# VHH binders against p49116, part 85

Target 1, 238 residues: p49116
Amino acid sequence: EGPLLSDTHVTFKLTMPSPMPEYLNVHYICESASRLLFLSMHWARSIPAFQALGQDCNTSLVRACWNELFTLGLAQCAQVMSLSTILAAIVNHLQNSIQEDKLSGDRIKQVMEHIWKLQEFCNSMAKLDIDGYEYAYLKAIVLFSPDHPGLTSTSQIEKFQEKAQMELQDYVQKTYSEDTYRLARILVRLPALRLMSSNITEELFFTGLIGNVSIDSIIPYILKMETAEYNGQITGAS

## First folded at step 4 (VHH)

Design ui3 (framework vhh_8cml_1)
Fold by ESMFold2-Fast, scan of step 4:
Structure ui3 (fold): chain B 238 residues (1-238), chain A 122 residues (1-122)
Amino acid sequence: as target 1 above (238 residues)
Amino acid sequence: EVQLVESGGGLVQPGGSLRLSCAASGRTFSYYAMGWFRQAPGQEREFVALITYSGGSTDYSDSAKGRFTISRDNAKNTVYLQMNSLKPEDTGVYFCAAGSQFYTPLHEYDYWGQGTQVTVSS
């Protein structure tokens, strides 16, 4: 049995839509977020252990954890996305909406709290200087979560999660041998991902999706995409 | 569930142009990759063109490249095939198809229209 992840799974390159508009809008944000989501799902689908679980289990796992994978992707790709600029534009829109009484104060508070949680998470990951190998293993730990309701093959999923944890530990101990507590600092960040509302993530980043479509409804279709179409979505090729 | 109805077929001279339309009913059109296929007299059904759910990617058969353009309007639940520089060999019944995936392998289309006849003759 070989390692859970290969060097090919460390590569995670997001290509942003071009040109960037003068004023950020929901369509540009949605296109950027969609590319990151597609990249994240293609990354998951490329893992042999994930493929071995079968299509129904794969769909259930991704439906359960897409927000956690997406948030890790936002942190990993924060600079290439200019995430701080996107979040600043959303905050500015919310502040203008308060002044115009277009949204309830309770709703604005919930969305602002979500943005603060996201900023805190991304800042903590940046401060820790999480590398590509660490991100790959953190994504694998999140993906192979056996504790979501309705899952089948939970024993096999737990085995893959434990394998991800062991390989992360081996990597960190070898690469950052002088930093005895690094692994603990990294792992303690993961529970915060489950505190973030997937509904608010959808509203912030995926409002530009055409029609009354949810991420849960499109996940099966994304996972079935051919490699050529996937590359078209993530690279901006037509 | 989606139902497909093709239109725009007809008789045209070699070198002429036709635009085919495929109108889809149902709420799920925007999730489907859409394809055009044709069946010439006495031959198997063959692939012509594909467009993904977003319109972000297209694919064409070798015979269609440079002459045909597939497009879609998700607001109108319609897919189009603009055919230019038509040849007698393009004669056949043209079928619209919808796949259950954002990029559908050619053999996995779930829904098919009844077809529209295209005849290229002098």
Scores: ipSAE 0.000, ipTM 0.133, lowest interface PAE 15.7, mean pLDDT 81

Design ui4 (framework vhh_8cml_1)
Fold by ESMFold2-Fast, scan of step 4:
Structure ui4 (fold): chain B 238 residues (1-238), chain A 121 residues (1-121)
Amino acid sequence: as target 1 above (238 residues)
Amino acid sequence: EVQLVESGGGLVQPGGSLRLSCAASGRTFSYYAMGWFRQAPGQEREFVALITYSGGSTDYSDSAKGRFTISRDNAKNTVYLQMNSLKPEDTGVYFCAAHTYQPGFSDYNYWGQGTQVTVSS
């Protein structure tokens, strides 16, 4: 069979809401994050191997890994998003919440620890200078994780993950031939993604969602969206 | 890491055009957001243009908008600045810079040595 990913899967272009407001607010952050999430899910939907697993398996995989895909997307799109500025605004809001007794100190500590982990992850990816091909394959490795509870077709998922790992290895060895340990340095970053709470990611980036809806609950609907409806979400058109 | 070398500078008349190139050595170029900056004698280094790692978005200073176009070719590890309708106030040393993500602090981490652009009659 052909390669797991094509050149179209390497292209990952986030269109930000414009213009950026003078003062960041939960709606701008939520809109930016929603566009990245929708872009990430559309990216996954475009993979033939992913399509071949079927709708139920696709939903289960994305429910299990959306936070890992989203975090990789944050790292990949950190410049476009001005992620450091967004995180600084969130930190400022949290510090104001302490002063006004709106949130418990324990909850604020959990959220600040999450922000620290996210910053450390993004910084490590930037220092490794991860390119677009490497990001595409890292996302594929995360997407095709056979070890999440409740998954069916785990042997086929594992085969696709191994194919992603093999193609990443071939790419890195060919492109970065003088850097013998680059692949190992890249892969050792991935376990950190599972230490980040999806609930805290939702609180930081998706607080602006209407109806107290969870990301887990909307995933099946996003994956079923027609192309025109999906394009409306990622560009801000209705 | 990246090493940056600028070229394409020179002397041109007002209203003329120049295309600056910045050649990056290394295999990680496609991750960096790339920028062009300039510095005239006695002035601080000034932002001119930015292009994201994918080429998906660009930003320009007010003085550059409508006259300058930044582009990149990741296959050739090169970023370009096409400068049209040049004015005497565009005179300065033009620097290529590569920007990495720095949580809580965003700055350009790698700089070229610069290429001289002189606009005079």
Scores: ipSAE 0.000, ipTM 0.113, lowest interface PAE 18.7, mean pLDDT 81

Design ui5 (framework vhh_8cml_1)
Fold by ESMFold2-Fast, scan of step 4:
Structure ui5 (fold): chain B 238 residues (1-238), chain A 122 residues (1-122)
Amino acid sequence: as target 1 above (238 residues)
Amino acid sequence: EVQLVESGGGLVQPGGSLRLSCAASGRTFSYYAMGWFRQAPGQEREFVALITYSGGSTDYSDSAKGRFTISRDNAKNTVYLQMNSLKPEDTGVYFCAASPWTQYGLSEYDYWGQGTQVTVSS
């Protein structure tokens, strides 16, 4: 009945680790990326429609789409993160690994192609000047994707995705009334997110995770912990 | 680029203590996660302990938990392994290693020291 997202879901504020090291390293990059991932999961969990799907469905959805949410978050927070500097540091590490014969040339090419695709995506979003409302609804469209294999409750998920699409359309048509094709230009950027490998994203940004912990393994824990903390505070982050 | 040199090994009685040091050369030491590994005679090299680049996080093998403490001093380019309550099973050559990634696997470590012998015997 009410809107899918409230004004509170438009606010997406990333706090970077402090102090920043003089030279970027994999662990600072991992801490920065982990904060963005946690912020993204907290954002998803705060949506009433998401909670209504139940814990098992929530876990399955986030496991399927965390890379897409994370990439949208990278694009949205690119300036706050100094993403171009982070990517340059990653490239320097990869070049060091090649010179020391630690990684195959074929693997490095795959990783570099992923970095170029990520840069292209972020540049396209910047060129379109995507605003905070548009990012919130794009994240909702990605989150409520009914077409991932193995999902249950697909009819309910599809209805929430359609609601996100309708609300985005209403917003864009009202706010950018002179640009008839803006919505189409924005939506055609989304398929590129599914072409980017979650395994390569994990390698680039999360290799610094201690204990060989995978993103798939931490997702259920983060979702459960965030729910308990949010409910315990009652005055929570809006 | 880093070069690693271990010291502090020796012969000690069961229940004794040793403090291993790993001195690093090169400007990039503070960007690396550091690990301690050991190799017993006739066995494969195994993980003992790790510490992140900042020293903010540490992890240990099950056999080392509660007995060993890893620490680092980035100003001195040194990593340490304090070993308490030593057992004969702790006997082996101890290696320090540096990796830009925090991992347990041998293949993840780019730089290795030559090792220091630890012998726990009566």
Scores: ipSAE 0.000, ipTM 0.141, lowest interface PAE 13.8, mean pLDDT 81

Design ui6 (framework vhh_8cml_1)
Fold by ESMFold2-Fast, scan of step 4:
Structure ui6 (fold): chain B 238 residues (1-238), chain A 122 residues (1-122)
Amino acid sequence: as target 1 above (238 residues)
Amino acid sequence: EVQLVESGGGLVQPGGSLRLSCAASGRTFSYYAMGWFRQAPGQEREFVALITYSGGSTDYSDSAKGRFTISRDNAKNTVYLQMNSLKPEDTGVYFCAAQLYSGTFPRAYDYWGQGTQVTVSS
């Protein structure tokens, strides 16, 4: 039995590429985003309940929810990443693309609307002062979503999601006992994550990936990495 | 791209107050960190205050801490600098500036207004 998450799953430490360049570029943004993505997948893989579902189910779950996990990670790590600075650099790049007639105005508008939604989400989480335990359980609720098309073992996934919801409720009630409606305020933020386009997230943060590679294509490889390789990715060592 | 226009400068006596405004044009104002800088005659521009894109964080020079307050209104595309307890040493041309690349750092700003004169003297 035991709890779904241990204290080790609350710790979520992103190490940024150092030093930060004077002018942000595609490589720095992509490396920073890749480190967060690797950290998020390593976090998911470390959960015993996740491991128990098996490799095929693990791959399917992460492929379905990586954008939601990544967005929660952006909100959680916004200060460490200087996310506002990264988004400003992306906006500048997009505006230069309009001037050079490289992208359609409609596409740029779509991408900018996505950036505004992302900023609004991160701002709402900051205003609620979401703590590390709450982020860990929100990520678990998102990870153990039984309602994605094509999933197997949906009854077991649903049980893990319900366990995550129950443990989040217990935590919030004990830690924020004076704020009766805190849990409701937190949970109503989650549907917005499903409205964020994974294709636009990939274009904004992972445009520096080499070749015709997509996030869907690299997920199975990241999930197979040994712990040393994960640590190397998040620290930039070896 | 953004264009910045400062206003609110003038002559004030020591111990007085002024409120500077910086009006921004362009659709991207809400994505920029905004800063105030000043330049005294014969000196380099120096940092005064910074506010992040969301208004959630501010930073001040040592001389401005406790006396100056930076704020922004993203709906009006405007950033403000409230200056209290003004000293003769605060005299200079005050510039607002926008930073695209390092919204958390007060240096390396890319877009600048033309400035507004602040003179503190009896």
Scores: ipSAE 0.000, ipTM 0.115, lowest interface PAE 15.2, mean pLDDT 81

## First folded at step 7 (VHH)

Design a1 (framework vhh_7n9e_1)
Fold by ESMFold2-Fast, scan of step 7:
Structure a1 (fold): chain B 238 residues (1-238), chain A 119 residues (1-119)
Amino acid sequence: as target 1 above (238 residues)
Amino acid sequence: DVQLVESGGGLVQAGGSLRLSCAASGFTFDDYGMYWGRQAPGKGREWVSGISWSSGYIAYASSVKGRFTISRDNAKNTLYLQMNNLKPEDTALYYCARHYTGRYPTDYWGQGTQVTVSS
């Protein structure tokens, strides 16, 4: 009977690790990315519609879409994270790996293509000047995707996705009434998120934290965390 | 509660200028695009201009384009509308607005500030 998201669900504030190192390293990048991932999971968990689907469905949805949520979060928090600087550091590390024969040329090409796709996505979102409300609803559209393999309750998920699309449409039409095509320009950015490999995202951002443990393995744990545990992860406090 | 308080209206002669301000509170101002609307006596509400959160995207109604400039100061939670070369047809109560998320076709509108342009 109410809106899909409240004002509290629109607010998305990333707290970066402090102090910032003189030169970016794997541990700082992993800590920054982990905080964004935990913030994204806590955001999803706090949505009443999401809670209504039940724990098994929630886990399946987030496992299917975490990379899309994470990438939207990277775009939204690009300035706070100094994402361009992080990506430059990753590129430098990859170029050093070529010189030292530590990675195959084909693998480096795949990773570089992923970085270029990520940069283009973030640049397109910046050019559109996507706001917190629009990001919240794009994340909701991605979260409530009924078309992932193995999902149950797909009709209810589709209903929540449709509600997200309708509320985003109302917002854009009210806020930018004379621009008939703004919503279309925003929505056509979303398919690119599914072309980005979750395995390459893990390699770029989570190597220092997770090692041999996949993001899929930790998702159920994150979704069940108490608020105090979540706050510890995003602020670096215990 | 969301509150929007407009100021800066008044009586001005045709060709004159006014700068409207809107003080926003009760929400995180920089998470939302904002817009200005107006309502002339006996008429419905008309959208005037919209601005995205960082001012990177701005749109204007054809009737005001080239004469009005929308801007915002996120540090002060304030929205502005600079109105130049005012015409009698611009006479209206001017509202700043934020979209209301819900089942009702409403927005958060302030009380408005009256702009009267004499011929």
Scores: ipSAE 0.653, ipTM 0.864, lowest interface PAE 1.6, mean pLDDT 87

Design a10 (framework vhh_7n9e_1)
Fold by OpenDDE, second read of step 8:
Structure a10 (fold): chain B 238 residues (1-238), chain A 119 residues (1-119)
Amino acid sequence: as target 1 above (238 residues)
Amino acid sequence: DVQLVESGGGLVQAGGSLRLSCAASGFTFDDYGMYWGRQAPGKGREWVSGISWSSGSIAYASSVKGRFTISRDNAKNTLYLQMNNLKPEDTALYYCARHYTGRYSTDYWGQGTQVTVSS
C-alpha cells in the first residue's frame, strides 16, 4: 500500500488565457476560472485512490467538494491569476448590476460578503506560506470527505482522508520540524471553505461561460475530458 | 427583443450527419458566449457544447466530443453545430442559448430543433 499522493500530485500549474486583456471582462474571468476548475478536477482524477472509488462515487465526491477545491485552487494560484485584480473586476461588474437594480439588497450583501471571504481566505493562506505539498494534501483531505450526503463507500473515503491527513502530518513534521503548531494552523483553515456558497461562487466566476448550465451538471463531462484539452483552451479544438 | 431560432434538425440514420444553425437577433451577438443544449424525451436538459464570444474557448460534453463541432459566425449572428456520426442516443430537441453576462441579468434560449437518429 503506497502513499496516497506522489510528487506528481504536487504539481499544480495553472495556465492563464493569453494575452491578458487590459480590461478584465466577464469572459476572461470565466475562462480563467474554468481552467482552474478543470485543473482541479483533473488533479483529483489523477489520484489512484480517487480512481479506485469508481466513476459514480468519484462524480459524487467532486460534486460535493468542487467549490472547496476551486477555492483552494484560487488560493494556490492567486499570484498567477492576479486574483485581487480579478476580484476587483468582479466587484466592478457587480456594481453595474447594482446600479441597474438587478439584484436585491440581500443578494448584494451575500455576494459581497462572499467575495470578502474569498479574499480573506486567500490572504490567510498566503500569510501562512502554504507550499505545494501542503496544498496537495489539503485538497486531498477536502476531496476525500466522507461527510457529504448521498455518498457511497464512505468507509473507504474516510480511510483515504485519514491517509491524506497522516501524510500531511509526516510532511510537516519533516519539513517544518521547528514549527510545532504548523499542522494545526493549516488545518484550522479548512472550515472556512465550508462556509462559502457554491452557488455564489458559480455566479461570480462562471456565469459568462456556462450560462444557465450548472457546474454540477458538467462535472461528469469534465472528469472524462483529456487533461491536455484545457491547457491552451478550456476544452476547444487544438 | 432577443430571439434565438434554431434550424437544421431532422430525421437521420445512425452514422449520419446534421448541421444545426441558430440565428440570433435583438442583441449584440459577439458580446456573448453561446452554447448548445439538448433535451431527450423524458430527460432533463443536457449541456452539449459551448463557445466563447470570440471562439477562443470551446467545450464539449464527453458524449459528443470528436463527433460534434461548435462554431459561430459573428458577422452573420449565427451559431452552428456540426454533428457527425450521429447515434440514436443523440435523439433530442436541440436548443441554442445565450450565456449570461455580468451586463445582462437574463439568459435566453430558442425553441429548439428536433433531431431524431434512427438505428
Scores: ipSAE 0.020, ipTM 0.291, lowest interface PAE 6.7, mean pLDDT 87
Fold by ESMFold2-Fast, scan of step 7:
Structure a10 (fold): chain B 238 residues (1-238), chain A 119 residues (1-119)
Amino acid sequence: as target 1 above (238 residues)
Amino acid sequence: DVQLVESGGGLVQAGGSLRLSCAASGFTFDDYGMYWGRQAPGKGREWVSGISWSSGSIAYASSVKGRFTISRDNAKNTLYLQMNNLKPEDTALYYCARHYTGRYSTDYWGQGTQVTVSS
């Protein structure tokens, strides 16, 4: 059998809405985040191993890990997104909300802690100089997580995760042969992804979504979209 | 299809310098870390040096550390190896490489460029 991912699965190119406004607003942030989310879902559904698990398992896996995939995508695309600028704008609005008593102190603390964790994660990935191949395989490791509650086919999911880990190891060991600890430095970053709240991610990046819908609730529909609809969301074409 | 084409080898005296180039095509060069390997006559392939996509992480084999410098130009899809203070034991066919996890778990290697160091 061939590799878990092909070169086409390594490529991960985000197209941002253009031009970037002088002052960031909820619409621009939401549009940018939505493009990244749709790119991430399209990436996952294009993997043959993922398709082989079947629709019900695919939906359950993505519902369980979308926030981890999205956060890895934010780190990978931080420069093209100007993520630091987006986060600074969010922090500025939070400071204004504190002054106007629009949010509870506990909620503000949770949101600020989430932003700090996100910044630390992105900074760590940048310092490690993680490449597209490494990001693709880290995303595969979190996608094929057999330990989420309610999953079926857990033995097959575990085998795909192990295959992802093996292929990442081969890449790192061959590319950086004398740097024996690089793989360990990369892998110890992954547990931090599970400490980040999907509810806070929704509040920060998807506030502009119309209606009372969660990302979790729309995932089955995104995964069922025709290729043309995915391409429209990824590029913003109409 | 992935292609790697090395150049810059030649005959040089001990203590001399050479700069090797590797032209990459058929893939998005800046998505991958790259490395140089070499194969001396009658020996297996030896890893020489590796570099991450933006040059933020670099590693060298102990035998070449301090003498060789790996670098890359992503705009030109080119990998380089600057070799200084060359020794007779550096005589080898030098290959640039990208990892490949295909059916046989082989790396993409070019045909190589010959480096011969005389005493």
Scores: ipSAE 0.750, ipTM 0.895, lowest interface PAE 1.1, mean pLDDT 88

Design a11 (framework vhh_7n9e_1)
Fold by OpenDDE, second read of step 8:
Structure a11 (fold): chain B 238 residues (1-238), chain A 119 residues (1-119)
Amino acid sequence: as target 1 above (238 residues)
Amino acid sequence: DVQLVESGGGLVQAGGSLRLSCAASGFTFDDYGMYWGRQAPGKGREWVSGISWSSGSIAYASSVKGRFTISRDNAKNTLYLQMNNLKPEDTALYYCARHYTGRYGTDYWGQGTQVTVSS
């Protein structure tokens, strides 16, 4: 019974498409988002506990939490992604859609609120100065959530989540011994992830993705992708 | 007007091959991801394969992986589907479709081309 996560799971390096265009078009945003999504799923795959759950359970688990993982990834990679610029670009694109009267007023409100929630979440994480270890454990806690409908092996998933929580606690206590409430401050941010719509996230970041394909539908494919293929996708045409 | 016109379908024996084409017009082809779908008799529409605008990302349904190859020629505004080792269960109306702004927009699809695989 080794630790749930090792130092290898702390590394989370996102490579952005190069060169960065002067104009952040939909393709650049989509490519960037796709790379982050792939990285997140690859990260999950690298966890022995995740592998131990089996392919079907793994797929279901990722389907259930991909938006939360993705959002944590956005927060973690906000600087390298220039997330503020990306979000501004998304808003601009949205404005174009508004002008074309393609969206209802209610939908516009929902989308704008979602963008605000994303911004606030990422800003809050930045203010907390979350480090790589903490992000890794938070992602693990989110990944191994047993409370999603339709999951199998929920008891095992719960055990893994508890392990992640304990390891995070130990880490925070050791690393930030003078900040007795740090763990609580960090964990209290997790509920915000559940308030974010996966559908809206998909619409904002993955517009122009492969055909009429949902993230949900491609998750099994991504999870089965070989490392070499993954790397190939990351180095993609954008 | 956006148009997608499929061609290349026909009758083929099991184990045979077909190459489908989808000619796109009325829009900037290389701004959109494209995908192939199919509809078998009495069944709903099924996603078969997708390709990103730059061909940088490709995906296949599990049922066709290893047998089908999707590609595109942006200069010709054409989407392709090479289908090898065809099976009777591949019998369907195959259609191409454009992904337009996800849920903000609408998807366009062609009328389809019939593929029939005999046993």
Scores: ipSAE 0.012, ipTM 0.257, lowest interface PAE 9.0, mean pLDDT 88
Fold by ESMFold2-Fast, scan of step 7:
Structure a11 (fold): chain B 238 residues (1-238), chain A 119 residues (1-119)
Amino acid sequence: as target 1 above (238 residues)
Amino acid sequence: DVQLVESGGGLVQAGGSLRLSCAASGFTFDDYGMYWGRQAPGKGREWVSGISWSSGSIAYASSVKGRFTISRDNAKNTLYLQMNNLKPEDTALYYCARHYTGRYGTDYWGQGTQVTVSS
C-alpha cells in the first residue's frame, strides 16, 4: 500500500510568538510551548492511519504519548525556539529559588535532573543530525505505541508502528547506505523519552496556562479543533 | 511535484576532476537527507554518497571514499558532488536522489548527468 506518512507529515514548521522579550517570562515560554504542543497534536490527527483508529483510540494514544511527542518536537525545533536560552533561564530561576528556600531541595533536584536529561537528549539528536523525515517517523513510532495500559485495537496500533519502523529503516538504509549502524544509533535514543516525567514537563513549560488547565484535559479539544481554529491558535490570529 | 535536475557531467581524462550539481524543487529541501547514485551502461544503480540535512552526517561508498566530496547549500536548494582523481571505472550516469516514502516505493531521481572518463 501507500506510505504511512506523506511529505506534508514530514514538514514541521513552528511559528514563534514575536517579538521575543528582552527577558524571558512564563507567558512567552508557555505560549511557545503551547504552539509546539498544538502543532504536534495537529500533526498526529492529520495522519490517515491515526484517523482510521477512531476518536476514542486517538485520544487515548495522544494522552499516553504527548510528552514523548512534545520532547521530540523540542529537539526538532530547538534552534527556532532558542531552547538552550529558555532552559538556561529556567535553571537560573531554580538556582535563585534554592537560595531563597522557596521550593524544596528534593523537588528542585528532580526538576534539574529532568532539564539535564532533556539537554542530553536534544544534544544527542543534534549530533546525529536527525532530519525532518527521521523526526516524522520517530514521532510515528512513539505515537503508534501499542504497550500503553488501557488501549484497545492494540494489534492495529502495533501494525502501524511496525510500518513506521520499516519505512524509517528503508529511508536510512537508502540515504546512508554504507553507514550500517545509523538506524541503531537513532532508535536507541527513544527509550530515554519514557524516562522523562510528563508532570515535570508541564511544570517547566505550561505553568502559564490560564485556569490551571492540565494537558490531559485539553487533548480531546485540540484533536477535535477545526483546521482554521487550530491555525488561529498557533499563529495568534483571532 | 518533486524535481531534481543534475548538471556538470562531461568527458574528462583519468586523474581529472568534475563538479556535479543538483537543483531540487517541489519539496522542502532541508527536511531531507539526499544522496547521489550512479549507473554504468547495462548495470544496476550504485549508491555513491549520502548527506544529512545540515551536513552533520556524511557517508561514502568504499569505491569513491577519499576521492569524492558531497556537499549541499540549503539556501540554494542545491546538492553537489566534487569528483577528484577520476578513474575509467567512474564512467556512469550520475543521479541526484531523495528517498520516496513507503515500503517498496521508488526513489525520486533526476534524468542524470553523464560522466565519461577516458583512459
Scores: ipSAE 0.735, ipTM 0.894, lowest interface PAE 1.2, mean pLDDT 88

Design a12 (framework vhh_7n9e_1)
Fold by ESMFold2-Fast, scan of step 7:
Structure a12 (fold): chain B 238 residues (1-238), chain A 119 residues (1-119)
Amino acid sequence: as target 1 above (238 residues)
Amino acid sequence: DVQLVESGGGLVQAGGSLRLSCAASGFTFDDYGMYWGRQAPGKGREWVSGISWSSGSIAYASSVKGRFTISRDNAKNTLYLQMNNLKPEDTALYYCARHYTGRYETDYWGQGTQVTVSS
């Protein structure tokens, strides 16, 4: 029995659209977020344990957890994305929407609360100095969540989640032998991911999607994409 | 093909200092936390110090706190251990390591560099 994830699954490198515009716009934000989403789904589909569950289960798992994977990806790639600059631009657009009466005050409050929760999450992960190995295993823990409604093969999913938890524990205990509570500090961050609305994430980062398509509707297609087609999407190349 | 190569060991008098280096290759160094361990003659392996990928989290064994400093240079793929105020009890083979899976035998270890501290 080998490890749940190989070294190739630990590597997670986001390539940003270039050049960055002088003023951030919906198109640049959407393209950047789409690249991260594609990278996250390609990461998941490459895991042998994930493949073993079968296509129907794979689609159901990713539909249930894409927002959690995406948020972990935002935290992991915060510096390469200049996430703080993106969030500041979104806040500026929301403040302008108040002035123009385009959105209700209640909706703006909900969206601002979401942004503050996201900033708090990313800051907490940065303070813990989470590395690539730890991020890979946190993503595996949220991916192999057996507790989403409507799932089949929940026993097998739970076993993969437990394997992810055990391997993360081994890594943390070996690397930081005298820091008895590091693992607990890392794991207690995960429940906050479920408090973040996928609908609000979609509104903030994916408003630029052409044709009013939802993330939920494109997930099966992303998971089925050939590697060459995926690489074309992630790099913007034909 | 993961390789870890330690250097910098030697014979020193009690109260002296040594700086150990570990050259890492065959993997993306800054994706992983690293640690130093040691093994004294006839004893099991003892964890000495660990460092996260960006040096934001560092931990030390109680026996070396205040005397040893772990650091890393990600541009050079190199891990360091600065050892000050060395004691005869610090005499051991020192090795750097990267976690692989579970048990110590599956971790990636270097060959080690010998540190001998005379009284």
Scores: ipSAE 0.546, ipTM 0.829, lowest interface PAE 2.2, mean pLDDT 87

